# Designs tried in a protein design chat: miniprotein binders against q56419. Part 53

Target 1, 326 residues: q56419
Amino acid sequence: MEGRTLEEVQEEVFKRHGVLVPKKELEDLAKALEEAGLLLTEKVEARLKEEEEKLKRERPMRLAGLSYPEGEREARAFLEAFRASYPGEGEEARVLLMPHLEPSRVPEVYGAALAALEKTPPPERIYLVGVAHRPLKEKAAALPVPFQTPFGPALPDLPALQALDALLPFELFNTPLAFREEHSLELPLFFLKGRFPEARVLPLLVARRSPELGEALKVVLRDFPGLLVLAVDLSHVGPRFGDTPLTRTLAEEARRRDLGFLERLAEGEPEAALAFLGANPTRIDGVEVVASLLPLLRERKGKVLAHRLDLEAPTLSAVGAGTLVL

## First folded at step 4 (miniprotein)

Design v1_26
Fold by ESMFold2-Fast, scan of step 4:
Structure v1_26 (fold): chain B 326 residues (1-326), chain A 108 residues (1-108)
Amino acid sequence: as target 1 above (326 residues)
Amino acid sequence: GDLIERLEELAEEVIRYLKEHGEEDLARYIEELIKWIIEALKSGDTYEAILILTFLAEYVAEVLHRLGAPEELVKKVFELIKEVAEALGMSPEQIEEIEREFREAIER
């Protein structure tokens, strides 16, 4: 009874015609139609304005009952099950890189993140930096409202957000609708709020590399210290992402690319990590985030706690996920 | 017989069927996945072999079903997958799970 998705459309075309249509091509087509105004109606515009007004007050849960339980008690048990899926001990994090991929697909990677959070003293605030899956008016954006979770609302750190906005050459609070459905913030936030219920949050999205964001964050973190979280997935390979169908060679290349990237970050060498990716850096959605945050990642050494390449048989595709503490 | 030899023989039959039905690119891709499984089996990586085999099984089942392949060919694929899983020391419960995934794929 699940609704139609881009993945279902891709699978239907494959089943009827024996051809895998890359997800990126279907996404690019949908985006082109939207940009051309062919999918936009006055009714859709009115609905978007209504949603934008709601987002001025709070950001409701969108994935509750789908990716995590709605009830607080069930959500707590769910979170503890993820921690239990990782057999190792964590390490204290000053910077945490964790995924935003559907948690049930990589439970031990989220478990590793939880292990790191157990070793980390409770921060007053969390700088949660995700990846924009929708266009932003500027290179980056934030939404200065409470984000609902099963553990209660994650409250915005308004003074720190305002300090950040003041230092940027663009309006930080520029695209509220981009936050309406944004799993790169919602999924990590579920785990972060479960472990640090008292921490305030700076929910940040990066669409394009913004060195100005990294420079501003370096200043703000000095005055408003907190935990920096990079909520990013790694390699995207296969037809679902506009690539060739998954083979063992491509999977091995993806794993090597992911680990090479993470290990260089762990050495405190983010420029070397970016250079390592070469001609196809955009296949890792965290590239624009890392490129924006260079001043915060340099000379900060750490450890890769977990890595998985999640295989999607129906789409012949894979997504990399990892946990890194710095 | 050698499991690898039987896997290669059935793979050739499936690849031939796909090529005869105009799916030359798909046949080439399946050939690459089968080589991946064979290399995993030769390396002694039983866990990786099981994971890749399950992935390939679901994919091949779906394609053969959509092309209207003979039920006998589909059954041969299923039986080989089960035999490989048994040889790799999988429990009856794990084998039943593979059976369920395969059947779901061919019913879609």
Scores: ipSAE 0.000, ipTM 0.247, lowest interface PAE 16.9, mean pLDDT 81

Design v1_27
Fold by ESMFold2-Fast, scan of step 4:
Structure v1_27 (fold): chain B 326 residues (1-326), chain A 108 residues (1-108)
Amino acid sequence: as target 1 above (326 residues)
Amino acid sequence: GDLIERLEELAEEVIRYLKEHGEEDLARYIEELIKWIIEALKSGDTWEAILILTFLAEYVAEVLHRLGAPEELVKKVFELIKEVAEALGMSPEQIEEIEREFREAIER
């Protein structure tokens, strides 16, 4: 309430709600809310600082018991069920694009990713690049701590993270709180850790295009070779995303945009993939990740293993998901 | 009726989330504000509840966003706030305004 007058509060309530609150009652209520707000803001800030300190030690599971089983035995059975949902054999990946939306919505797509991981030699480390769903202080960030999973902690590759940090024009470890609730890392990591239990991880978030991240990663990958994973969802269509209700025509257009994007990446032409989206506009959260990682995607040919546009009938909306190996 | 029951259930979920994050005092405060809204819905005396809902919606959105609350929980809160606003007798235009402010709060 700081800087907000009683007159402004009265005018706002009247403007929005057509109700004129009695002055004395509004004064008493405004003062109580302001005083309570100051105390609550202090407690919230103290708790955020406490959570930030905890994140210096480890990143706990947030989606265990919700998106995947909490126990290791049940988690292993869950992983195998997803693999079984995809009838294909997979292909070896140096770069894997996989989704990060709720796995139960697109089981065959996650199954395709698992199939690719089965054909891939166990990497010493995984560069896991997700999409920031909370603001970052910089264009990208990393969190250099163990990430808990039902298969045990995914340990950070501290030498590789430090090498990356040294090459960037900004502090890499800049927003630990952004990692506290981040499904674009947690959900793919569940599958990756289940398949490669000994691999160390570089958990990376991209909020905005960072060409300097891609250039730095190209250098780091030479000294610290590993599997690059782009954890991104594809088209976002419908009212849930600020668009008109989904129709058959719009769904077909979204499928064509997703596949056109993936096919161009599979040809080793990431600039052409981005140009295609520029000419055929769609809301793909992976755009900023792909644009950041151009040096790592050029001239890498591969294959689209799976694609699905998942429909949310209650919201008349859809999210695209795919598995691409390069 | 059904709306009050759903409000009580979601309030319990939000309060549990806040307590799990060490926000006992914040949880108690929000619980008290929700009780005022429920009483207004039962009595039809809505002017106080309209003022409280306007500030509570922005505040809860900001706090849940800062604590990194799950997207599903944020969406449940948003949808229920709209239904409560309708039940309090707010116009479609007034509800649209509250929706815009909630979205702006969670985007920051």
Scores: ipSAE 0.000, ipTM 0.167, lowest interface PAE 18.1, mean pLDDT 80

Design v1_28
Fold by ESMFold2-Fast, scan of step 4:
Structure v1_28 (fold): chain B 326 residues (1-326), chain A 108 residues (1-108)
Amino acid sequence: as target 1 above (326 residues)
Amino acid sequence: GDLIERLEELAEEVIRYLKEHGEEDLARYIEELIKWIIEALKSGDTEDAILILTFLAEYVAEVLHRLGAPEELVKKVFELIKEVAEALGMSPEQIEEIEREFREAIER
C-alpha cells in the first residue's frame, strides 16, 4: 500500500476480482495488520531479552546431534575418526588456522588440524577467533561465559578477557545474542575442547576489520600466553553465494586464491596475502580476521597442512577449507 | 575398453537426452563437468577426479530422476560411474556410498 491511496487499492480489487471493498474495511484491515505487527514485535523482543539473559550464564550446544554427537563417548569416537581421516603428521602450532565449515564435508582438513593439536603442548588458554554470521554492535565481540560441549564446559578466561576489554576503544561484551547460533566458534571448539580439555577459552567474533583488536591482543598475549586459533573458511563460489553454477574454471580460480592466500600467510606475510586477494572475488571468509590480527601474524612462518574445495552438488556450489600452522 | 572413451560416449548420450527434453543450458553444464573429470584423469590427479566424480554422480542422478529418464540410461550412468570409481582406486566402502547415494536419488 505504500505510495497508493485507498481509493486506488479499492479500484484495483474491483477490476481484478469484481468486488467493491469499502474504504472503511481496507482501513480496518490495515489497522489489524499494524496491530498484529506490534504484537509480533513485542513478543519477539521479549523472547530475545529472555535468550540474552540465558547467555549471561552459559552458551548451550546448538549443533549437538546434528554436526557432532551429543554423548561424550560418541564424541570421542567421532573426533578420533576425523584424526584418522588425515594420513599425514601434524606440526606444532603457535597459531592455527582451521575451518568452521560442517566437519563431515571436509574430514581430512579437520583431521589435519587435530594432527597439529596432537603435536602442540597443551595451552593454558585458547584465543578462538571466529567470523560473525550475525550483526555485531561493534567490529568485534566476546562472550565471557562457559560454552557447553560434549566434553564438558569450555570455561572462559575471565582475567584475559577483562584485560582485553580494558585495552579496546569499544565494549568487548557488546552483542551476547550473536553467540547464540554461531558455528564459527562452536564447531572448532568441539575439536579444541576434545584435545585440550583443561584450556580456558577467549571466544571472539570479528564482523569487520578491527586493527585495534590485533594491537590489544598482542599486549594481552604477552601477559596471558596461549594458542591463537583463526576459525575461518576460504572461497565461497556458486549460486548459493551469488555466482553462476560451479565450473572447472571457477573451481580452479577458487583453489588458486585459497592456496595463494594460505601460502603467503605461511611465509609470514599477511599483508601480501590480503593484497593477493584484491577485491576478494571468491569471498574468502577470513580476510576480516586476518586484517584484524596483522600484528600477530607478521613474520610467523609455517605450513599449509591441508586444503580442500568441498563440492556441494545440490546447489552447484563449493566452499574452500584449509589448515595452516604458524 | 578405454575408460575415457566410454565416459565420452555416455556423456554424449546423456547430453543428447537433456537437449531433447529442453535442458540445453544444463546439457552444456554437464558437458563441462565431464571434461573436468577427463582432464583430472589425464593429469593423474586421482583425488580431485574422485571428488568431481562424486559431485557429478549425485547431480546427474538427481537430474535424470527429475526428468523421468529411461531405466536403461540410468543403469548405464550408474555402471560407468562405478567403473570409474574402481579405476580411481576408491575403497569398496566409498563405492558402496556412491551406489547408495545414486540409488537414493533415483528412487526419490
Scores: ipSAE 0.031, ipTM 0.532, lowest interface PAE 7.0, mean pLDDT 86

Design v1_29
Fold by ESMFold2-Fast, scan of step 4:
Structure v1_29 (fold): chain B 326 residues (1-326), chain A 108 residues (1-108)
Amino acid sequence: as target 1 above (326 residues)
Amino acid sequence: GDLIERLEELAEEVIRYLKEHGEEDLARYIEELIKWIIEALKSGDTELAILILTFLAEYVAEVLHRLGAPEELVKKVFELIKEVAEALGMSPEQIEEIEREFREAIER
């Protein structure tokens, strides 16, 4: 009722129904609606507090039975099928860029990531950097709890997380609720845990460019060496993402933009990769992650193993996905 | 040759109908999708052609339904898509799914 006076409401009711409603009855109705809103807000706040308390113990699976199998044996077979979908051989990864969209949409891209992991010595820890799909209180955040997977819990590397927190100008563990439903961590983690079951994890989300995160990570990686994983999707094209409906021309432009970005990263030139995107108006999910991690990406040469632009017919939209090894 | 001719016939039927109903932008999108399928076929990329055809079929069924297209046109468009799908080696299950979409377009 906000933005309208009770007198205006009274006038509309009279015009439409020929009934003059006393102002007091309209006041009582407005109060009842406000009280109902307050009650709903209290329930939402109470529920969020309960969820936040649960996240202090563990992060449960949200996409099991939907994006990947819940049972361990079925999950193993699922991984083997994705690996089989990629006919090439992998290369050792010190830095891995992989997608976080629905795996069944780009199986060969996840297969390429699995191929790279097969060639990579088992790391003691994985720095898993995803994209925040919910607001964070700071530019970046982490959640220092076990993340459940069909292969058992992915345990947090508490010493490395504490070292990282100590070097940052903000509290690293600042937004637990942002991790409650976060596919940019959950989907890559499924594949990473399946290949490196004993590796500990640093689950990190980036919401906005944080050069201080990249600088701190460079220091922490020296003392706590591990595999750096950037879990990012590429071009987002079409009405689902606030763009025009997909055409062959727009799809070709998105593919060229994705590949141009990835190839510049593969040359060890992340600033050139970002500049390339800045000259061309396309939404890429991983820009803030790459911009935050510049110190870790410079002068690292590698190879693009796979790329696909996935078509989403109902929305006339497409999402780019790629696997890059550095 | 023949498969490309069927795709061109499909384009002519759908684009003509859309333009007659003031949907010039939709006609352009359908035209681009069909050109993309033809280019994929010319390059021997059957997997890409199947993917785009599946997208095209779903989109066309929805648009024809929304515009209240005549049953005869919806059936003709489906038959053209079915001929292309069969020639590309699409499974009976995939073709049945497309048929379901076009049946719903007629019944609604």
Scores: ipSAE 0.000, ipTM 0.188, lowest interface PAE 14.8, mean pLDDT 83

Design v1_3
Fold by ESMFold2-Fast, scan of step 4:
Parts: structure tokens; C-alpha cells; sequence
Structure v1_3 (fold): chain B 326 residues (1-326), chain A 108 residues (1-108)
């Protein structure tokens, strides 16, 4: 209702449901919504402050028992099942692009990421860059606390995080609450911690293009070498994402668009990858991440290990996912 | 009978979740809106309930997404909204539109 008139709401309900809605009923609902606290109330603010204080100590698991098993033994069996779903061998990664959508939707793609991790020497630290699904006070943020996993806590690399913070023109640790419910970090971290239990982590979120983040990371990686992980999904197509219903032709176009993007990244041409998307417009979850990390992606040759367009038949929509090693 | 009982049970679960996350006033609103839907299901006077369900579906999806609610709770809400819409006599096309709006609200 926020930012909409009651007449616009009435017209939309009529168009969608074929019902003419009396304006008084809509007014009564709008009043009830306002009275129920759609504005931040003192109670809501107190709860948010309480949650923010908890996040100063640790980031608890939110998807355990839902997207992955809570117990360590069951979690290891689950992870190995994903590896088994990919028939190929991996390749060593200095930069890994992997998805963050629900793993069960694209098991072979996560399996390819696991295969790459098997060929990669255990890193001292992982720079895990995800996509902010909640607003950040700045273009990017990090949370410098242990992230709980079924394999034990993923410990923050405090010296590397502080070095990064010092090089940025904004406060890096600016929005703790954005990390409370963030699957773009939690889901990849499950797999990364399972393979590299001793690695420390820099959990980073990008909300908007931050070239200064990429420049700073290039400097920090020289002094604090580690594995760079871009946890991004590819094409988002269909009505679920504000687009036309998916057809076989549109699905093939989305696959070609995803692969064209990934192949240009694999050639060490990230600007060409972004330009390719500009010429062939689509919603890619990771565009802002790739645009932020250009200095780390240029002139790095690599290989696309897997790609899948996951079809959501009920909504005639799809999400692309891929594994790329650089 | 069974549908109304399941609706009451899920409403209590959602209200509890909202209260646990500091949304006591919103929980009260959801309680009132659910009562209106139940009365419509009992009376067969469904036009008002269809309007309420539309706002409730979109609004609950948005709030659960904002609070980072467990996937299991979101799935229960989604499935029950579909069943209530069917019971209210909404067409398959109207139900699919509500489902699409709900999914769009929770999409990341």
C-alpha cells in the first residue's frame, strides 16, 4: 500500500480478481495497516537493536534443517552427494564463481564448484562476495564475526577485514542487520567450510557497484592472499521477475546469454561480459558484484565447469546458475 | 471444517512468529483479517474475503521476506493461501496470479 493510492489498489484488485472493491473497505484496511505498525514503532526498533547486538557476537545458522542438514555427519553426506552429482573433474581456482540459489535446484552446478575446490590448495582465507538482498547503508558491507555452520564456525579474518576497511572511502562494517538473513553468503559458505574447515572468511555483500571495493581488494589480496569467491546467480527470467512467460526460445536465449557472459569472464574480459549483457538485456543477480570486482577479473583466464537454467514450471520462470574457475 | 482449523493453526503460528520479531501490532491486524476470511468461508459471502485474501497474501509475503522467515513457514503460508483461494471460489487464473505475486514478494 505504501506509495500507492487507494484508487490504484482498487483498480489492480478489479483487474486481477474481477471484483469491484468499495473504497471505504480499502480505507479501513489502510488505517488498520497504519495502526498495526507499518512505520517503525518503538517495539520494532527495540527488537531490531536486540538482533543487531546479537550480530556483534556471531552470525547463527538460519537455513540449517531447511537448505542443508544441521548435524555435521548428515551435512558431510549431503555435501558429498552434491559432489557426486557432477561427473567431471574440477580445476584449480584462484577465483571461483558459484551460485547462491537453493542447492537442490542445481546440484550439478554446486558439484562442479566442489570439484574445483578439491583441485584447489586449501586457502588461508576466503573472500566470499555475495549479493545484498537487504538495503545497505553503503555500496558494500562486511560482518566481522564468526558465521556458524554445521562444520563449526567460519572465523573472520580480522586483520584482512581491517586492512580492507582502511582502504575504503566508507565504513565497511556498516549494516550488521543485512547479514541476519543472507542466503548469498550462508549457502556458499556451507560448501566452502565443508571443504576448507581451517580457512578464515571475509563475508562481503555488494548492493551497488563499488569500483573502490575491487581496487581495495586487489591491494588486500596481495598482502593477504586467498581464494576469491563470487556467489552470484545468473539470468532471472519470466513473470516471477517482471518479465514475459518463459518459452523454449526464451530459455535458449537465457542459456546463451548466461554462457556468453561466463565465457567472456573466462577469457579475462569482464568489461566485455558486462557489455554483452547490455546488448542482450537480462536480470543477472551478480552484475553489481562483477562490476565492482573488475580489477580482480581482468586478464584472468579460466573455464566454465557447469551451467544450468533451472525451470520453475508453475511460474514459467527460470534462474541461471553456473560454476566458473579463473 | 478442516480447512478452517488449518487456517486457524497457521494463523496462530504466523502471529507467534510476528510477535517474536516485535511485530505485535501487525500480528493483531493479521488476527482480525483471518477472522474476516473465516466468516466469509462460513457464510459463503466471499467477495470481501477475496479482497482481504489479496492484501493478506501480498502483505504477509512481504513481511515474512523482510523478517527472513523460515522457508517451511513461508511454504505453509503459500499452500494455505492457495487452498483458501480455491475454497472462496476464485478461478484457477486468479489463484495463479496470487501465487505469482506471493513468489515475487519473496524473491531475492
Amino acid sequence: as target 1 above (326 residues)
Amino acid sequence: GDLIERLEELAEEVIRYLKEHGEEDLARLIEELIKWIIEALKSGDTEEAILILTFLAEYVAEVLHRLGAPEELVKKVFELIKEVAEALGMSPEQIEEIEREFREAIER
Scores: ipSAE 0.000, ipTM 0.219, lowest interface PAE 12.5, mean pLDDT 80

Design v1_30
Fold by ESMFold2-Fast, scan of step 4:
Structure v1_30 (fold): chain B 326 residues (1-326), chain A 108 residues (1-108)
Amino acid sequence: as target 1 above (326 residues)
Amino acid sequence: GDLIERLEELAEEVIRYLKEHGEEDLARYIEELIKWIIEALKSGDTEYAILILTFLAEYVAEVLHRLGAPEELVKKVFELIKEVAEALGMSPEQIEEIEREFREAIER
């Protein structure tokens, strides 16, 4: 009701329903709606505080029964179906770039990631770097708790996380609530835990470019070797992600941009990959992650295993997804 | 209902031709575009259905041209697109632009 007078509301009700509502009744209704709104806000805030407290102990599954099966046997069959969707062989990865969008949209891209993991020796730990979809207090954050999966909890590598925290100019464990509903970690983790059930995890989110994170990770990886996973989606095009309508030309440009970006990363040239994107209206959500991790990506050659531009039916929009091994 | 059946017939014709010519990725892309039109219609978003159909028509005409598709197939695909376009309320001027694209596909 903000910005409408009681007289305007009274007049509109009279015109639509032929009833003249007394001002006192309208005032009482407005007050009741305001109190209900305040109560709802208080209830949401109380719920978020409860979620924050729970996140000090563990991170529960949010997408089980929605994006993947909640039962272990069903989850295993689901994962194997994704592997089967990719007809190629994998390559051994020390760095893996994989998507985090809904897996059913790009099954062959997740299948390519699984193929790479098949060729990769089991790591002691996985550095899982996703993209923050909610504000962080700092440029990056981590949550040092077990992440539940259908394959059992993915345990945090506490010594490695503490070593990382000590090297950063900000508190690493700064925004627990940002991890409550974060598909950029949960969806890749499902596949990673299914393949490497014994690996510990460093669940990391990047919100803004943090060169200090890349420099710190370079140091930590020497003492705590592991698999580095960049869980990022590629081009975002169409009305859902901006005012640019999807056309055949834009879709082809997005595919070309995605592949040009990935191919330059595969040549060990991450600065060239970022420069290739320039000031293009198509967005790649992995830019801030790649820009943060430059020291870990330079002079590391590899191969693009898969790429797809996923078309979204109701919004005339598309999201790019790819699998890259370095 | 009826309109969705015409869109499914369009999909069958184009996808069959592309798969027969080894273009499985292109077939999948066109299948997704047709799915977009169907979902837009189910949601009552006729404006998006028209935008997606215009994009589909341009893309299909170009692909059939590049593959040297037979004139009879190009004409059949255009007639299916025209029926869908008319059912969505596209203007004669918009339909004529689509027809021009398909005529250019035949000329090479």
Scores: ipSAE 0.000, ipTM 0.189, lowest interface PAE 17.0, mean pLDDT 83

Design v1_31
Fold by ESMFold2-Fast, scan of step 4:
Parts: sequence; structure tokens; C-alpha cells
Structure v1_31 (fold): chain B 326 residues (1-326), chain A 108 residues (1-108)
Amino acid sequence: as target 1 above (326 residues)
Amino acid sequence: GDLIERLEELAEEVIRYLKEHGEEDLARYIEELIKWIIEALKSGDTEEAIFILTFLAEYVAEVLHRLGAPEELVKKVFELIKEVAEALGMSPEQIEEIEREFREAIER
């Protein structure tokens, strides 16, 4: 109704339906809709406040029973099935790049990550860096609470998180609600907690490139050594992401860009990886994470263990996923 | 050799059906997808053929079902896709997955 008078609305109804609705009834309807809108807003605000309070204590599972089994025994069998889907052996990782795409879509890629974790000595802590799918108040954020998993809670490394917060020019714990529904942390964490049940976690989200985060993490990692995990997906192509429907040419371009990006990271050349992408026409979401973590990725050589392009027939779209050890 | 010829014949039938129902853009797109798998088969690129087969199977099934295509045409598509999967050496588990994707697309 914004921008339309009650008189104009009354005239339109009469012309289309031959019924003259009294202005008083239209006024009463408008008032009722406004009152209902206020009640809905109050209920939404109350619900968000309750959810934010819950997140001060713990981060509950959101994808249990959907993306992975809720029970510990079933979850263990599920994890081992993913490992079995990758026929190769892993390599030790100091830095692991793995996807956060629905695991059942790219089982070999998650299997490659599991293989790498098998060859990696158990870390005391994991720096888990995901991509924010909801707005953050700052360029990056963390949530310093236990994250529930089928293997028990992944406990936060509070001293390391506090050390990180002290080095940043912004408040690290700035957007708790962004963590309520965040698969870029929850899905990798399932696999990481299953393999390293004793490791504490630093759950970090990047929304925009933050060079200050990488510089701070370089300092914190010296005092609090651990495994760095970049939980990122690669190319996003097709109508769901603003492109034409998937074609062979578009799929080949996505693979070329994914592999070119990963291979340059494997050479210890993260600036070259970013330059290779240029304007990022296939929308690799790892760009902002890599750009933030440059000091941690330079001169670290490694290997691409797996790459897949996941095809979504209903949306005529595709998402790239890969596993890289550095 | 005969599988490629049968794929080309079925493709022509599907494309004709789509054009007769006013779906010119869909016909061009599906023709491009079918060309993709045929070129992969002709070049002996088994991995590429397997890669696109499930996508093609799911999408064609969904389109034909949505347009109310005759059951006989849908059955021909399904049986040929299954034969292609078997010819590519796909495992029983992989073939079962294609069958599931096809059934899910029909239920949509």
C-alpha cells in the first residue's frame, strides 16, 4: 500500500470487482496489517534475542540427521565410509584446504581430507577458517563456545582466541548470530572432530579480506601451534550464481580456474593464485580467506589431493571442491 | 559403436518432442548436453562421459516428466542411459545411483 492512497485502492477494487469497499473498512484493514506487522517484528526480535543468549553457552548441531548422522556410532561409520571413497594415501598437513559443500555431493574430496588427517600428527588445536554466509559486523569473527558434534563438543581454545582478539584492530567476538547456521564451520568440524577428538578449536569466519587477521594469526600460531584449516569451496557457476546454464565450456573454465588456483597455492605462491583468478569470474569463495591468510601460505609447498566439480541438475549449476595439503 | 547411433536417434526424438511443445530454448540446451556426452564417448574420454551422464539423466527425466511426455519415451531414455552406464563400466552401485536420481527427478 505504500505510495497508494486508500481512495485509489477503493477505486481499483470497484473497477475490477464491481464492489465498493468503504474507506473505513480499508483503513481498519491497513491498521490491522500494521498491528500484525508490529507483533511479528516483536516475536522475531524476541526469538533472535533468545537464540543469541543460547549461543553464549554453546553452538548446537544444525545439520545432524541431514548432512551427517546424529549418533556417535553411526557418525563414525559414516566418516569411515568417506575415507574409503578416496583410494589414495594422504600427506601430512600443516595447512589443509578442504570444502564445506554438502559432503555426500563430493565424497572423494572429503575422503582425501580424511587421508591427509590420518598422516597428520594430532594437533593440540585447530584454526578452522570458514566463509561467512551471513553478514558480519567486522571483516572476520569468532565464537568462543563449545560446538556440538556427534563425537562430543569441540571445545574452544580460549587462551589462543583471547591472544588473537588482543592483536586485532576490531572486536573478534562481534557477530554471534552469524554462527547459528554456518555450514562452512559445521561440516568440516564433523570430520576434524572425528579424527582429532582431543583438539581444541578456533572457529573463525571471514566475510571480507582482512590482512590484519593473517598477521595476527602468524603471531598467535608461534605461541599456540596447531593445524590451520581453510574450509572453502571453489568455483560457483550457473544460473543460481548469475551465469548462463551449465555448458561444457563453462564447466571446463571452472575446472581450469579451480586447479590453477590450487596449483599456485601448492607452489607456495598465494599472490600468484589470486592474480591468476583476476576478477574471479567463476566466484571462488576461498579468495577472501586466502587473501586474508597470505603470511601463513607464502613459501609453503604442498599437493592437490583431489578436485571435483559437483553438478546440480535442478539449478543447471555447479560448485567446485578440492583438497589441498601445504 | 551402436550405442552412439542410438543416442543420436533418441536425442533427435527428444529434441523434436520439445520443439513440438514450444520449448525451443530447452531443445537447444538439451541438444548441447547430449552433444557433450556423445563427444566424450567418441573421444574415449570415459571419465568425462561418466561425469556428465548423471546430470544429463536427471535433467532430461525432469524436463520430460514436467512436460507430460509419453511413458514410452521416458522408458526409452531410461533404458538407453542405463546401457550407456553399463558400457562405460560403471559399478552396480553407480548404476543404482543413476536409477535413484532418475526416479527422484520423475517424482519432482
Scores: ipSAE 0.416, ipTM 0.779, lowest interface PAE 2.8, mean pLDDT 88

Design v1_32
Fold by ESMFold2-Fast, scan of step 4:
Structure v1_32 (fold): chain B 326 residues (1-326), chain A 108 residues (1-108)
Amino acid sequence: as target 1 above (326 residues)
Amino acid sequence: GDLIERLEELAEEVIRYLKEHGEEDLARYIEELIKWIIEALKSGDTEEAIWILTFLAEYVAEVLHRLGAPEELVKKVFELIKEVAEALGMSPEQIEEIEREFREAIER
C-alpha cells in the first residue's frame, strides 16, 4: 500500500482473489493503518524523549549480568581472571589501543590491556575514544554524565570536556541517545574503571574521521594531561559483515592486515598504517578513529602486546582484536 | 598419524551425509575447514589447529542438528573432536569450552 493508489490496490486484489473491494472499505483500512502507525510513532518518540532525559543525569549499565557481573566483588574476580589469561608483562602506556568486542571471546587480549594498565601510573583522566554504532548528528560526540559500573560511577571530566567542546566547530554533546547502547565505551570502561577507580573520563564516540577532533584533543591534552585509550576492533570478515564465509585465506588476510596496521602504529607511523590498509577491505573498525587522532599518534613508538582473530562459528565470521601500547 | 586418519574417515562420513541431504555447498565448506586442520597438524602448528578446531566443532554440531542427523553420528563427531583436542594438548579448560560450545549448538 505504501506509494500505491487505492485503485492499484483494488486491481491487485481483484487479479489475485477475484474480489472487488469497495473503495470505502480500502479507505477505512488505510485510515486504520495510518492511525495505528501514528500511535506507534508517538509512543516510540515519547519513550525516546524519556530515555534522552534520563541520559542527562547518568548513563546506566546495559551489559551488567550479560558481559560482566553486576556485583563489585564478582566483577573484581572477573577482571582478575582476564589479567591471568595473559602470561606476559605489560608496558607503560601513554596511548592504549584495546578492543571493545565481547571480552569472553578474547580474554588474553583484554588481559594484555590490563597488564599495560598495571605498568601505567594512575592518570587523573582517561580520554576514552570508541566507535559509534549508531548515527551521530556530527562526526563525533561525547556524553558529559557519570557512567555507571560495578566499581562505582566513572565521573566525567567536565572542565576538560568543556575545553574540548569550545575548540570544536560543532557541538560535542550532540547525540545523547547514541550512548544509551554503546559497547565500544561500556566494555573498555569496565576494565579501565576497575584499574583506575579515581580517574575521570571523557567518553568520546567517532562516527567519521574528524581531523578537527585530533587537533582539538592535542590542545586539550596539553592542559588536561591523561591516558588516551582507543577502543577499537580490527578486521571484520565473513557473512555477518557482508563477506564470504571464513576460509583459511580470508583468516590469513585478516591477520596480515591487523598485524600490519598495529605494527605501523607501533613505529609511530599512523599515516603508513592507514595507507597499508588502502580501502580497508577487511573492515578494520579503528580506521576512522586513527585517522581522526593522527596528531596524537605520530612519532610515538610502542609495542603490540597481543592479537587474536576471534571465530564466530554461528555466523561463519571472525573479528580481530589487539592490544597496542604507545 | 592415527588421529589424522580417523579425522579423514569421519570427515568423509559427514561429507557423504551432507551430500545425501542436498547440502553440497556445506559439504565443500566443511571439507576446506577439515583440510585446514589437517595441514596445520602436519606442519606442527598445534595452535592453528586448536584455533580452527573449536570453530569447526561448533559449526558442524549446529549443521548436523539442523538436518536431524542420527544421534550416533553427532556423538561420533563430538568424541573425535574431543580426542583431537586432547591429542593436541589442549588444556582441560579449553576442552570444556569446546564441549560447552558443542552442547549449546545442539540445543539451538
Scores: ipSAE 0.262, ipTM 0.708, lowest interface PAE 3.8, mean pLDDT 87

Design v1_33
Fold by ESMFold2-Fast, scan of step 4:
Structure v1_33 (fold): chain B 326 residues (1-326), chain A 108 residues (1-108)
Amino acid sequence: as target 1 above (326 residues)
Amino acid sequence: GDLIERLEELAEEVIRYLKEHGEEDLARYIEELIKWIIEALKSGDTEEAIYILTFLAEYVAEVLHRLGAPEELVKKVFELIKEVAEALGMSPEQIEEIEREFREAIER
């Protein structure tokens, strides 16, 4: 079995039971099952080829009925309830940083993002940049198909995606299967499509820092202006992420690092934000995204609207989430 | 000033039960969470105190359920948490969510 297969199994369990199984545990299980018979590998490969073919036409919802309602009316009420959970007013965003963590865990943070979207003029397109939770063949990837949502399909901006592909030193549409089950795109997209139903999307995943992506996006945004959305979570601390059990000290450290990172981004100093984390990171998955998008983040001043450290009591772990407008 | 005394009483009850059942690490963690709430209150950060109290309530309900704690202890712990939550200005809806967690701990 491959790491890609393990990540697919991990995501399946998360969707069915709301539990994220540690990668090492899945690796041990995959080895035991795979070594028991070669036929399993052939069946997995055939299944993956079938899924790849389906992804050439559309990307179906995976978290409907779990993280958000399936029906349009229920989805609308859900979205408005999240907006109501944030007591403040939004600010216009040209760049929006928002989480991709399970929304019910940080409702005020998603509410802050919705408040910002209320103050933002409807864009023709959204550059939605998430984090790859599966290996990519290249540093970044995109999937140029409609993404289903309860508010209707989010249509790909094919001219903008083709322009981006042409400027990159690698094939942009390189790993379709990585998009089959990707919550860093699906969860933010639910909120974005609910607020901007007419906007087209460029669904982008970053696996490793790609300065080439940032340079290419700077050029594409000039010809195809739109809203840039960084869908990233902040600190990941505790045993679920390889640390000791969460203590008050570790939680305070995570909050300090999250806020220090966001505040430096808000000053238009993304290099300073990265340098701040360099000596003592708490596994902020946004680091690779920010490092890739430097040309789009420099000299943009903004405001941190919300921040929360979501405490996961059963695992003594926590994940940071924030909303930043630039 | 009674609020901090209620939080300390809450700590004493839960930590005593956990230590009696060999859960020294869990007892220490709960002690840390309660100290965190007290520190937030002393610094005037009511929002942080509410956030941590909500986390503490969920954690304590789950731990007491897993250990098969007596119904009377679960009820007493909830009552202490409710008093703290009310004093912090938590909404009736927020307090109802906490009550649901503790009812589930008793019913299982």
Scores: ipSAE 0.000, ipTM 0.210, lowest interface PAE 16.3, mean pLDDT 83

